# Ledger of designs, part 30: VH-VL binders against Flagella basal body P-ring formation protein FlgA (flgA)

Target 1, 205 residues: Flagella basal body P-ring formation protein FlgA (flgA), of Buchnera aphidicola subsp. Acyrthosiphon pisum (p57418)
Amino acid sequence: TVQKFNFFDLNKQLNIFLKKEYPLNEDSIKIIIHTPLKKNIYCRKPDFSILSNTHNLGLINILLTCSKQHYYLTVEVQSEGEYIVANRKIPRGTRIKESDLKILIGRLDVLPNNTYRKKKDVVNRISLREFFPLQPITSFMTRPFWLVKVNQQVTVIINGNNFKMSSKAKSLSNGAQNQNIRVKTNSGKIINGIINENGEVIVSP
Short names: E, the ipSAE of ESMFold2; O, the ipSAE of OpenDDE; V2, 0.75 times the mean of E and O plus 0.25 times the DockQ between their complexes.

## First folded at step 17 (VH-VL; framework fv_maftivimab)

Design y2 (from x3 with heavy chain V103L, light chain S93N; at its last look DockQ between E and O 0.01; V2 from the best seeds 0.00; counts 0 for: pae E 18.8 > 2, placed apart)
Fold by ESMFold2, look of step 17:
Structure y2 (fold): chain C 205 residues (1-205), chain A 123 residues (1-123), chain B 106 residues (1-106)
Amino acid sequence: as target 1 above (205 residues)
Amino acid sequence: EVQLVESGGGLVQPGGSLRLSCAASGFTFSNYAMNWVRQAPGKGLEWVSTISDSGGDTYYADSVKGRFTISRDNSKNTLYLQMNSLRAEDTAVYYCAKSYDYLWGDYEAFDIWGQGTMVTVSS
Amino acid sequence: DIQMTQSPSSLSASVGDRVTITCRASQSISSYLNWYQQKPGKAPKLLIYRASSLQSGVPSRFSGSGSGTDFTLTISSLQPEDFATYYCQQSYNYYTFGQGTRLEIK
């Protein structure tokens, strides 16, 4: 009534599953199966799942469930693409400029977590430690450049259809350009607005 | 009482060396970046150098790079400036100054200044 | 390198006058602009930080305004002790001082 699911068919289904989980994108993807499935595994209705968080790179574990049987597979997902490194020694506390950065192409699966992929995401941020030439730069190694600091008195600008009003308020948090921020007026009213290039908080209708 | 007291100024010939000290008291010295600022006679203020709270990062004006070395000893609450290859243009009163806020990595105002020490470079 | 230009370089004024000193940065420095007062033979004293915040112990007749590239220091009613040289300083990228404004007795 039932037939054994041979290794060729099961490996084909594993490949289809993995291609769905790691589709074609700007990066190249290479998948290496480290735990080959035995030819004689019986599996009426195979179900593949990733045991770790999805979209991870490198060594991952896959659970194959066949009825009540469990099989554990190890596969390696290699990816190559662009990432951002320091172009020179960058001291701690530096406001990063584009000339401080270099784009390299290489193995993304061996990089530290949250390594930056585009220069635009690093420019204008502050280094939290010293960077050495060709060191990959991660989001944990930088912070936003704050135009507004917590407790700072800021100018709030309210643009109406026929008027432009300004007042002073105290910022309730740090904020970078184009971020939404909450400020508290002398009367205790809390206002939300967007920080402009000059550190002013713009409130729109 | 918060105080900064500079010492070590004097007369030195061109090409000579001099070491300035700044003794700090009345605040937790190791929590703040420290700075040297100079003022030539009859002229304005010129930033010279900054050192981070731990001493791990140092910054210099272009006019002194490679000749001056800022350092600190947090166990002695003392800031130093080693000045080598001195030139006539280095003649100035040298002030040490405390950065206002260390928490955000920003370069902030200088809220406490010493009285200054005079360095004269002439033959 | 960020250049700071103060205007005027020198100013004569009388006790009770309203005095305005301007400072222009060669590029946007947001609100990272500080003002110092220096009397002859003394170290500078911080007056205003972050463009408009009054330092503790500084009289309320001093005020600061501006953001981006253009900044002003205002003394609303000049007192005898206010005759000094005033410096602006950017603290956006390292430090640069303006050339100073000498405020003298008229």
Scores: ipSAE 0.000, ipTM 0.472, lowest interface PAE 18.8, mean pLDDT 84
Fold by OpenDDE, look of step 17:
Structure y2 (fold): chain C 205 residues (1-205), chain A 123 residues (1-123), chain B 106 residues (1-106)
Amino acid sequence: as target 1 above (205 residues)
Amino acid sequence: EVQLVESGGGLVQPGGSLRLSCAASGFTFSNYAMNWVRQAPGKGLEWVSTISDSGGDTYYADSVKGRFTISRDNSKNTLYLQMNSLRAEDTAVYYCAKSYDYLWGDYEAFDIWGQGTMVTVSS
Amino acid sequence: DIQMTQSPSSLSASVGDRVTITCRASQSISSYLNWYQQKPGKAPKLLIYRASSLQSGVPSRFSGSGSGTDFTLTISSLQPEDFATYYCQQSYNYYTFGQGTRLEIK
């Protein structure tokens, strides 16, 4: 009787598994197995399960089951892709322009989780703090540009089926484009609407 | 008689493509993993690729990853090797080889070999 | 990757001689070592698998031994048809061949 011996590409299989398990939209992932393997793993039908309750990239614990054999693996998942950084020093309170941003390609797994990936998501937002050149920008570092400010008089537009009415009201809060906002009419009535690109509050009947 | 017969070799320019075939007979083709091994003129043997019995798993040497694709058609008892982006260093006799006593995805050795087909990559 | 080193690269011997070829792995490969014979213009032929198992149809004068990193192919009494190139192959982590040992007539 000859003992049989399989082999499979563990990295390949892990890559497939991880891509399926996580919404990995990065350009590429690199998997590093930290568990020292005394021999190559032979497994015809690998079954992977994540032992960690986290969906974060980086170090994860994975159980590989091959028939009756169990392998406990510590795996580092490195991801590479595009992310957004400051192209220059950006003062606090700056309305960010496209020219203020730069796209870099590198390891995403070492960046903050909420790092922006596309310029379009950062453009026209306001910096909440000073940015240094080449500093990754996160969603917590910016806020929407306020088209409407608290206590500001705004134009309220009511769109009916066959009519359009406009009136003035006072905003009760700050609001950005496409956000819901409450306004107080001159009669004291509070109504809700959506801020359009012109800073007008659109109200649907 | 168990037999493997390679075909598809020839002369190709660098950057070109070539598809090799290996016709199997004399054994249940679908029960065995199959392999490609190459040998440059006057050089030693180099493993190129392996495909499982069902074709569900494929393996490649680092030297050919991303350029070569191994596949099989069990209904035709045929093994294939699609070679793209060929380089001069890919010049070799290419052998198809049967995995020895393949059961449940087990690998040991290559017990049956074809006669080989010559691939020459030259400008 | 696992590297396989054969020794010697070439040797001359006479019919009837006892010949020994060595193969060393860069790391332990347990017993997952195979030996092949190749004659000029021909495909390789499997001689030994799993370090010491003789392939069916191969003469008993061929034998293999070893485990871990050091392996040996032995031909107890060299025959005229045995002059060829011999390769070791690891199957512990994918496949890697030794550089070959050319056995010539003295």
Scores: ipSAE 0.023, ipTM 0.533, lowest interface PAE 5.9, mean pLDDT 88
ESMFold2 (binder alone), look of step 17: mean pLDDT 92; pTM 0.947

Design y3 (from x5 with light chain P95H; at its last look DockQ between E and O 0.01; V2 from the best seeds 0.00; counts 0 for: pae O 12.9 > 2, placed apart)
Fold by ESMFold2, look of step 17:
Structure y3 (fold): chain C 205 residues (1-205), chain A 123 residues (1-123), chain B 106 residues (1-106)
Amino acid sequence: as target 1 above (205 residues)
Amino acid sequence: EVQLVESGGGLVQPGGSLRLSCAASGFTFSNYAMNWVRQAPGKGLEWVSTISDSGGDTYYADSVKGRFTISRDNSKNTLYLQMNSLRAEDTAVYYCAKSYDYVWGDYEAFDIWGQGTMVTVSS
Amino acid sequence: DIQMTQSPSSLSASVGDRVTITCRASQSISSYLNWYQQKPGKAPKLLIYRASSLQSGVPSRFSGSGSGTDFTLTISSLQPEDFATYYCQQSYNYHTFGQGTRLEIK
């Protein structure tokens, strides 16, 4: 049967869709379609969607909607690029230095989620786990360096238009530089402020 | 008494959305990372999501990443889970759980659990 | 992903018996393994953290051992209230629970 419409190669359209969803960057991207569409499926206006709100690496599921029909496709997104590993055994509780880290190049799609990509994002963080040499480091396994610790006495600085006051209070939480935290005075008043580089809590009017 | 109470469960159609809440009492909520763990009927436990004490860091299981959003309001002592694009396999009892230790901000054991709220995703 | 495999899937034992449940990780998790007890219709309860540390309020008949990939929960003298399902959980990188071990009392 001859149709008025141009033949649509659904595999070509799937590849176009995937190229749009995984744009060019410094990483190498390779796409493998595990559930290829048959040439004899006619679909005048295909609608491809990724079944999650993120563009994960590895195996992903794609929904093709063609009029009233739904097709579920499996696609594998492989990527290569730089990632951060431990350069030595790093004990738990270590304030991480640049020399503790090594950059490897390899398959990003087989790494744990949230593996660090740049040394600068790891340096000065505290290890929450011991790391083995060449172990990928994830953000789950680190925390920021705290300038203020829970129950620590801190200096509260209140900045007004033409004045600066200071007082003492006890922190109700741990906090890193530039983080908003709550502190409690001996009278029970709770004050909110932002931690500066010196571990002081800055309160604005 | 230290307590976690989940709410917001119910019946929802596939593709729908639901927001769970977890009210905390009897401990300093803002000191601890919080977690969601689910259990399908007759099945085992599955970790869903973790949020740091400040709310600045969030982590998700692959099965829910991109569809679920964990959040917290430390002024209200409340943990939330926004669930979008729900599927039949999301049917489960959802527990909120407190991370054990606030020293160093560790994400380790879960020492306090709520009794759960049931989410059913069915046509 | 770190996978956790529990053995056995189910177990029958008598009051007073010594019971051993094992858990194996797909890669080293150091000592970041926790054990939970769950009774029907109830939330899980933490028993052991960091492989061998007994949670406060948990009877001393419970103990844990292991490091690396192989871990064991032991109940030295089984009591009727110990009928439950037991889960291990790794916390080295994210969280993964084992499939569970259902403990029945003969």
Scores: ipSAE 0.437, ipTM 0.777, lowest interface PAE 2.7, mean pLDDT 86
Fold by OpenDDE, look of step 17:
Structure y3 (fold): chain C 205 residues (1-205), chain A 123 residues (1-123), chain B 106 residues (1-106)
Amino acid sequence: as target 1 above (205 residues)
Amino acid sequence: EVQLVESGGGLVQPGGSLRLSCAASGFTFSNYAMNWVRQAPGKGLEWVSTISDSGGDTYYADSVKGRFTISRDNSKNTLYLQMNSLRAEDTAVYYCAKSYDYVWGDYEAFDIWGQGTMVTVSS
Amino acid sequence: DIQMTQSPSSLSASVGDRVTITCRASQSISSYLNWYQQKPGKAPKLLIYRASSLQSGVPSRFSGSGSGTDFTLTISSLQPEDFATYYCQQSYNYHTFGQGTRLEIK
């Protein structure tokens, strides 16, 4: 079957395609096609591909392939949604609390990349610089809180088939939850593991 | 192929000395603890000694403590057992064995064994 | 020192039989228990490590269970090549072997 693409249909198809490519709500996406199309495009098997960085919203270049025909489209992808800002002035080195954060709704495509979308992802992190009120917070502006510090004795846990084994080791670096860390056992062996919420180092078999 | 080959066994008089060797191949020798296990004729297995991967730690069965010395040369992929003050009860086939590769447990199971070398202590 | 006691010392069975060998430690050894198979004139072969983990290349008819002081090696359906001597080994505190269980053909 031949699928007909007019401006409206093309937008719909682009929305479907972009929804798959970006973890965005369809209702929060507005697509503006900047490439003028003089006539309808007919495709038996339309195929879309993003030519620009897939991690960025805003202006993107999309290739529409219809059999042997190629259409280069400049598309502006506007998205609206929740994002996290500083609720107050936050000094550098602050362990961020939930009350330090505010949720705003607005254009996501104009925000810096890696802007936080949920408070839970920012809470308990450390600010790497001073935040101003209503400033969007990104992952590059914070670091994890250290659950394990260098030279700290830690419990190392290995999960096997129907058993748990634990031992003590010394941390070789600071580490946060879900971070990979190197520890030195009493025998002097260095092993790698992941720090859990309790500050324990989990080693995969 | 992973291999362990023991050598140095033979006949020795009580009070004598003997040095066993174990040549390792097919694996990174320096990454594993190594072990000696012996078996008297018609009897069961007896752990003799263990040495850590780097050689920094050594362990001995009470029956051989003070008389036997385990060592290794990682540059030569070789394990040794120096046996002094040998007794009749030391008569056995001596096996070298590789410790199983656990993340943090160097001294658990023995997954690779040599063919063994016979040591006979007799007057 | 931790003593390991196997039972039985010997048993006779037929091909196809379910065979169970037990090993008891004089104190708790957690899961630090290994099983070996030895055939006459050959070096021991690792079957099970850490109580229940099957060594690579070992048939699935072999299984291990237990924790603390009591452990079991099970052969679900005995094959001709399974007639041998079996040893348990603790690795909780140094190493100690059981006295062995000789499995012979009936």
Scores: ipSAE 0.000, ipTM 0.539, lowest interface PAE 12.9, mean pLDDT 87
ESMFold2 (binder alone), look of step 17: mean pLDDT 92; pTM 0.946

Design y4 (from x5 with light chain P95R; at its last look DockQ between E and O 0.01; V2 from the best seeds 0.00; counts 0 for: pae E 20.9 > 2, placed apart)
Fold by ESMFold2, look of step 17:
Structure y4 (fold): chain C 205 residues (1-205), chain A 123 residues (1-123), chain B 106 residues (1-106)
Amino acid sequence: as target 1 above (205 residues)
Amino acid sequence: EVQLVESGGGLVQPGGSLRLSCAASGFTFSNYAMNWVRQAPGKGLEWVSTISDSGGDTYYADSVKGRFTISRDNSKNTLYLQMNSLRAEDTAVYYCAKSYDYVWGDYEAFDIWGQGTMVTVSS
Amino acid sequence: DIQMTQSPSSLSASVGDRVTITCRASQSISSYLNWYQQKPGKAPKLLIYRASSLQSGVPSRFSGSGSGTDFTLTISSLQPEDFATYYCQQSYNYRTFGQGTRLEIK
């Protein structure tokens, strides 16, 4: 006892499918069906699937399978939401502050990949490029603030079973908080450790 | 001598998978972002993917996002590219390339390139 | 998406000629523009980074200039070994290569 779906029911089912695949979270989603289903189509067991390479925004292809028949649909997924832009010209190498950033609302489907959505994820990062006013900021264009710089002398804290030692070493790389880095002791020994909030390297075998 | 050597190329059916490796030597691998760049026969260069020095950040060209995965093992000085759902348009020589490191330049230019490994996707 | 357009697509020149190759970006990329040389059957070789900085080991007859959207690569006195294809590449946001310029030596 399978239910047949007429034209109106199939469009309803397509919209339900797309809302499920593109849930309304913090963003506003608008879906435009470019290839509408014909009025005389009946489908006993409709099955929708996305044929596009990704679940990204913009133009996507949908496969409708009705038993043995296949129908190809083109759908445009437009999304609006908040994203982060530069509030001014920001030179390369700037430690980004909240006042450097502005929140805009607009089309997310036309933004570069990895565009930041929240100020908190950008504040305190270093710009790797000069940013222009109102330019979307991507994670590709920033790096973490380095607490430890290459060749910097750092304190190494070594925790053992029943002892705790500290010594000095020279870092072999730049490093941010919680990053694993390698340091070279005065004796030439290379030690791996994790950078804490104070720029110290913690070694815990 | 600074050297990058790719391996793992070959002939694959459409929809298949392949994993490329790039062995690095002669420099401190963990200090540099690493990249994959491809070139279809008789065509120009196309950036594919970048991975940060620690491996914490990855970036992809739109043409491969969702199908390819870049990774690295800093203890083995090796860069990887996992390629899934391969298509005929992925047919190319794949180069690994080292980012130039001039303080702020982790993602700027590619100063050292490997010899490339050929990937052919055909049925 | 930042598109890079090179001009010309190909050219022929004689030894000793001054050669210029141009590259135009679809938006400002400041000075984040690199130039590569690729000889047949070989991997690309970095010539110029950040628009005008000469890579170590590259002959001084190569130079780069430009900022914003318009960039040039100049070979001041063409040599026989300069036969190659040249690519520009923006590094402002992700990487985009120009389509290449094939240089033939007469």
Scores: ipSAE 0.215, ipTM 0.679, lowest interface PAE 4.8, mean pLDDT 85
Fold by OpenDDE, look of step 17:
Structure y4 (fold): chain C 205 residues (1-205), chain A 123 residues (1-123), chain B 106 residues (1-106)
Amino acid sequence: as target 1 above (205 residues)
Amino acid sequence: EVQLVESGGGLVQPGGSLRLSCAASGFTFSNYAMNWVRQAPGKGLEWVSTISDSGGDTYYADSVKGRFTISRDNSKNTLYLQMNSLRAEDTAVYYCAKSYDYVWGDYEAFDIWGQGTMVTVSS
Amino acid sequence: DIQMTQSPSSLSASVGDRVTITCRASQSISSYLNWYQQKPGKAPKLLIYRASSLQSGVPSRFSGSGSGTDFTLTISSLQPEDFATYYCQQSYNYRTFGQGTRLEIK
């Protein structure tokens, strides 16, 4: 007969351990031990180690060490918190607005990895997929908005200690705000700079 | 000719580190997202990581997240994979692959592959 | 995460045969499905992208179909050089490969 284990205290300790090992921004965490144990474990100072290679919540394998005893546990870590979904049908290629997004509260451990948690991280990005209403949005389903496109003529601003000059150049790639980009000048020289909010390429000598 | 050439593979002990490189030629490297895909001996393909064209976005498989870092130097046409805290299960041929990128930034398929570099993690 | 399941895991066929390989996604991936061919000791080769688009240079005997969760790769008339392992791969959210289908000569 397999005894159900009272892991109330161990759950608390495991929660502390998991929070320490991984930054968890969840409002609540529930831990369920799936491994049946032959007897209850009484442990003053539980030592936990994660055996599975995971930074995500869900099913994980944990080694519990109590004194000289080792227990291999399959643990389900359920978490609840806020996450971002589409508030409406969003076509592919849409520059996402805040009004396009909705915050839901629910289980995070069952969501796709890297589901957005904050609207600010999604706003102004481009949808790479069609989103349906209430669909969770992940970072892999969006990209930055490009202020500069490949082969686009851009203004290059060169900031020196005692001078500022501007010229035109051709972009060699797509680029978003604050990203590094290579441009080709009219003389054929390739230079690197950073794209500002106006789509200009800032170069520091 | 479009070509990707991986390097940096070898034998490493568990817990060790290794840095892979992928040299690209024959295409405008900076215009495409790049990827790492690995294949354990006798096993299937496993996506490892993706980096956007400008390097602004990076993505990782759960199996390597927190241990591997993908990066690129567009001035050198080179893709990198820094692998830390290596495990036996990381043993595989590692391929760099170019994304089949559309103008509006959809990179779905891998149309160009390198020959791969073997990484063996063993004590 | 999205899981991809191919069927069959392996099959034997003869030159000239019509061969069909299926791939199922754990959830809808629209048309974001690619097919690859891999020969022993070689890197994978892209065959089909976005479910049905034939990659440049790939013979017309290869075709892809499907949407949503069910996809199919078809070789209308198997050639000697087609014996290889085939993989499907979703690109809807992140990237996930099927386990592969080994096509061997009967």
Scores: ipSAE 0.581, ipTM 0.818, lowest interface PAE 1.0, mean pLDDT 90
ESMFold2 (binder alone), look of step 17: mean pLDDT 91; pTM 0.938
ESMFold2, look of step 19: ipSAE 0.000; ipTM 0.411
ESMFold2 (binder alone), look of step 19: mean pLDDT 92; pTM 0.942
OpenDDE, look of step 19: ipSAE 0.205; ipTM 0.711

Design y5 (from x3 with heavy chain D53R, light chain S93N; at its last look DockQ between E and O 0.01; V2 from the best seeds 0.00; counts 0 for: pae E 15.7 > 2, placed apart)
Fold by OpenDDE, look of step 17:
Structure y5 (fold): chain C 205 residues (1-205), chain A 123 residues (1-123), chain B 106 residues (1-106)
Amino acid sequence: as target 1 above (205 residues)
Amino acid sequence: EVQLVESGGGLVQPGGSLRLSCAASGFTFSNYAMNWVRQAPGKGLEWVSTISRSGGDTYYADSVKGRFTISRDNSKNTLYLQMNSLRAEDTAVYYCAKSYDYVWGDYEAFDIWGQGTMVTVSS
Amino acid sequence: DIQMTQSPSSLSASVGDRVTITCRASQSISSYLNWYQQKPGKAPKLLIYRASSLQSGVPSRFSGSGSGTDFTLTISSLQPEDFATYYCQQSYNYYTFGQGTRLEIK
């Protein structure tokens, strides 16, 4: 069977293709085809491919292949959703609190890459620069709060089947909550574990 | 009998240096982390420094960091504390203490103590 | 640094009395709390480790309890030889001692 594409049908097919290629919220996506199509496109086996290596939304080039026919499409992918901004001026080096953050709804495709989408991902992080009010916050603008510092004595907890052991060790690096860290025991053994909310290193053999 | 014996204490002027020793007997010295704890006259206990079993790791209280150096010679069953840039506030009885260790790390107590050696820093 | 605060700083009691000494940490130290006894002119002696574990050779009248930030040393029936100064010690992050509790005869 031959699949006939008009502007509307093409949009539908592009939506299907983009949903498959990107983990996007269907309800928040708007696709605009900038390439004028004067004629209907007939495809027996339509195939879409993204010509850009970027995973970013916005203007993208898409190749539509219909057998031996190739159509180059410029497509704008707009996405709306929640994102995190500074609720106030935040100085550099600030341990960010929930009250320091605000949720806005708007165009995600025009925001910087790696803009935070949830407050929980930003809370307790440290600002690497000064934030202005309503400034979108990205992962490159913050760092984890270090619960464990390099060369710090830490408590190591080993959870086994029906037993729990704890002792002390020396941290070999800085580490934040839920991060993997290497520690050196008194015997000189290096072990790996995960830092919990208390700054303890949890080891699961 | 398990025993720790401190030596090397004495009178020293401010800015001076002193080296304390602690001789261990009655247990496998190299199997345990060792510690120094001090006590100023009429005051409480203050942890000074800890050294790992092998001597590869050392820890210091902020009050002595950069001035004191803990070391050990497992072949001689001896613990040392090199004290430089001594201050009046360093005046104290210095105790050597053995850690209560697990096989893979330190257990969280000092179970054996020496009799202590007095260090007096005065002009 | 973790701060340790003992209470009381001193107390008087009689032989046979039940005595309780408390120790509070400025932050959670889990169960990494030790108790020591020190008599005048003598080195400290380990009584309890890991908040509640009785050191070998220590009389059963001594007991420890607590976790997190609040800990207690209890002497169920005070004996003449128990008059001394007692120290708590955190071993969660390096080591810090409490200021001590002097137990005197009434």
Scores: ipSAE 0.006, ipTM 0.548, lowest interface PAE 9.8, mean pLDDT 88
Fold by ESMFold2, look of step 17:
Structure y5 (fold): chain C 205 residues (1-205), chain A 123 residues (1-123), chain B 106 residues (1-106)
Amino acid sequence: as target 1 above (205 residues)
Amino acid sequence: EVQLVESGGGLVQPGGSLRLSCAASGFTFSNYAMNWVRQAPGKGLEWVSTISRSGGDTYYADSVKGRFTISRDNSKNTLYLQMNSLRAEDTAVYYCAKSYDYVWGDYEAFDIWGQGTMVTVSS
Amino acid sequence: DIQMTQSPSSLSASVGDRVTITCRASQSISSYLNWYQQKPGKAPKLLIYRASSLQSGVPSRFSGSGSGTDFTLTISSLQPEDFATYYCQQSYNYYTFGQGTRLEIK
């Protein structure tokens, strides 16, 4: 059937669209529509799209298309939740420990992009610069801790239903825990596996 | 334990009025949109009405629009449905249901339901 | 309005059978489809939300699939407690329930 919309109905349809674009999570999310929609607009088949390349928090622009008519809406997406800051001054090159980190609660939409949300995602990473107390920590400020270095000899473990085999190989790249990595055996064969917590490469059938 | 308990059902003559209540416990009532769903005897489920977590937005099925009013009192953890100009076709078990959506609560699944209260509209 | 059509209206099956119930929307609802189970004299119980997400406490033998207009609920190995009526529900624009599928013991 054809639906008739006025300002109130368009506001409902916009909320439906935004709810799908910002799904359920642990964060508190508020949507504030800044563009006045008090004019009566009848739109048989509203088509909403976000004009950003990403689904950012904060102020965003939305295009409403009604047949050949275009309407531009400004919407504010506010979010509150947990994020990770430095608990102390952290020198460049530090292997980050859990005690180096603190959890704060606050507005996520005003934080730097890619700010970490959970301590587990930061622990054991290497700082790429100096962090100051209470500074939000972003993914661009850290790198993985390498358990395996390029050309390092590693133990390869092959698990089967009734067997476990091990052999030696040389790694073809740097690798972190749980990363897929390629290794070269003494015979020259290249195989793939996942790095475990001990720096061993696990291969499954 | 999370619980919804409906009350206020009964026998009413056509054209009469009735007010249903739904008492909520075991969760933060003000964080969720709330819903009324009805089921006529031997029939399927029919959505009736939805109210946003603050009470600022209300939505109604076309079959009840203008006759029913949904409301809530977040200080009492209670959802209401005022039913006016009742018709025989309004005869049903009325359930209250909690929306799943933590932040919005609109247009999501109903994860907690009450046991229902029977409304019978007849002479 | 978005109409929801379930198929079949009723189904007889034995314990251990694999059962599939379908639900079709009159227009695309993306993945905003939910499944409920209702036993006689009881309120509905949420099984699946957003087409394929299993509600907490629901046995893993239940699964949902589909997007757009066509959706399925599958019970991989039917148990005695699964005999009930099943409803799909779109939650894309307000709410509409399917007419229900009654699942009975053969």
Scores: ipSAE 0.000, ipTM 0.444, lowest interface PAE 15.7, mean pLDDT 83
ESMFold2 (binder alone), look of step 17: mean pLDDT 92; pTM 0.949

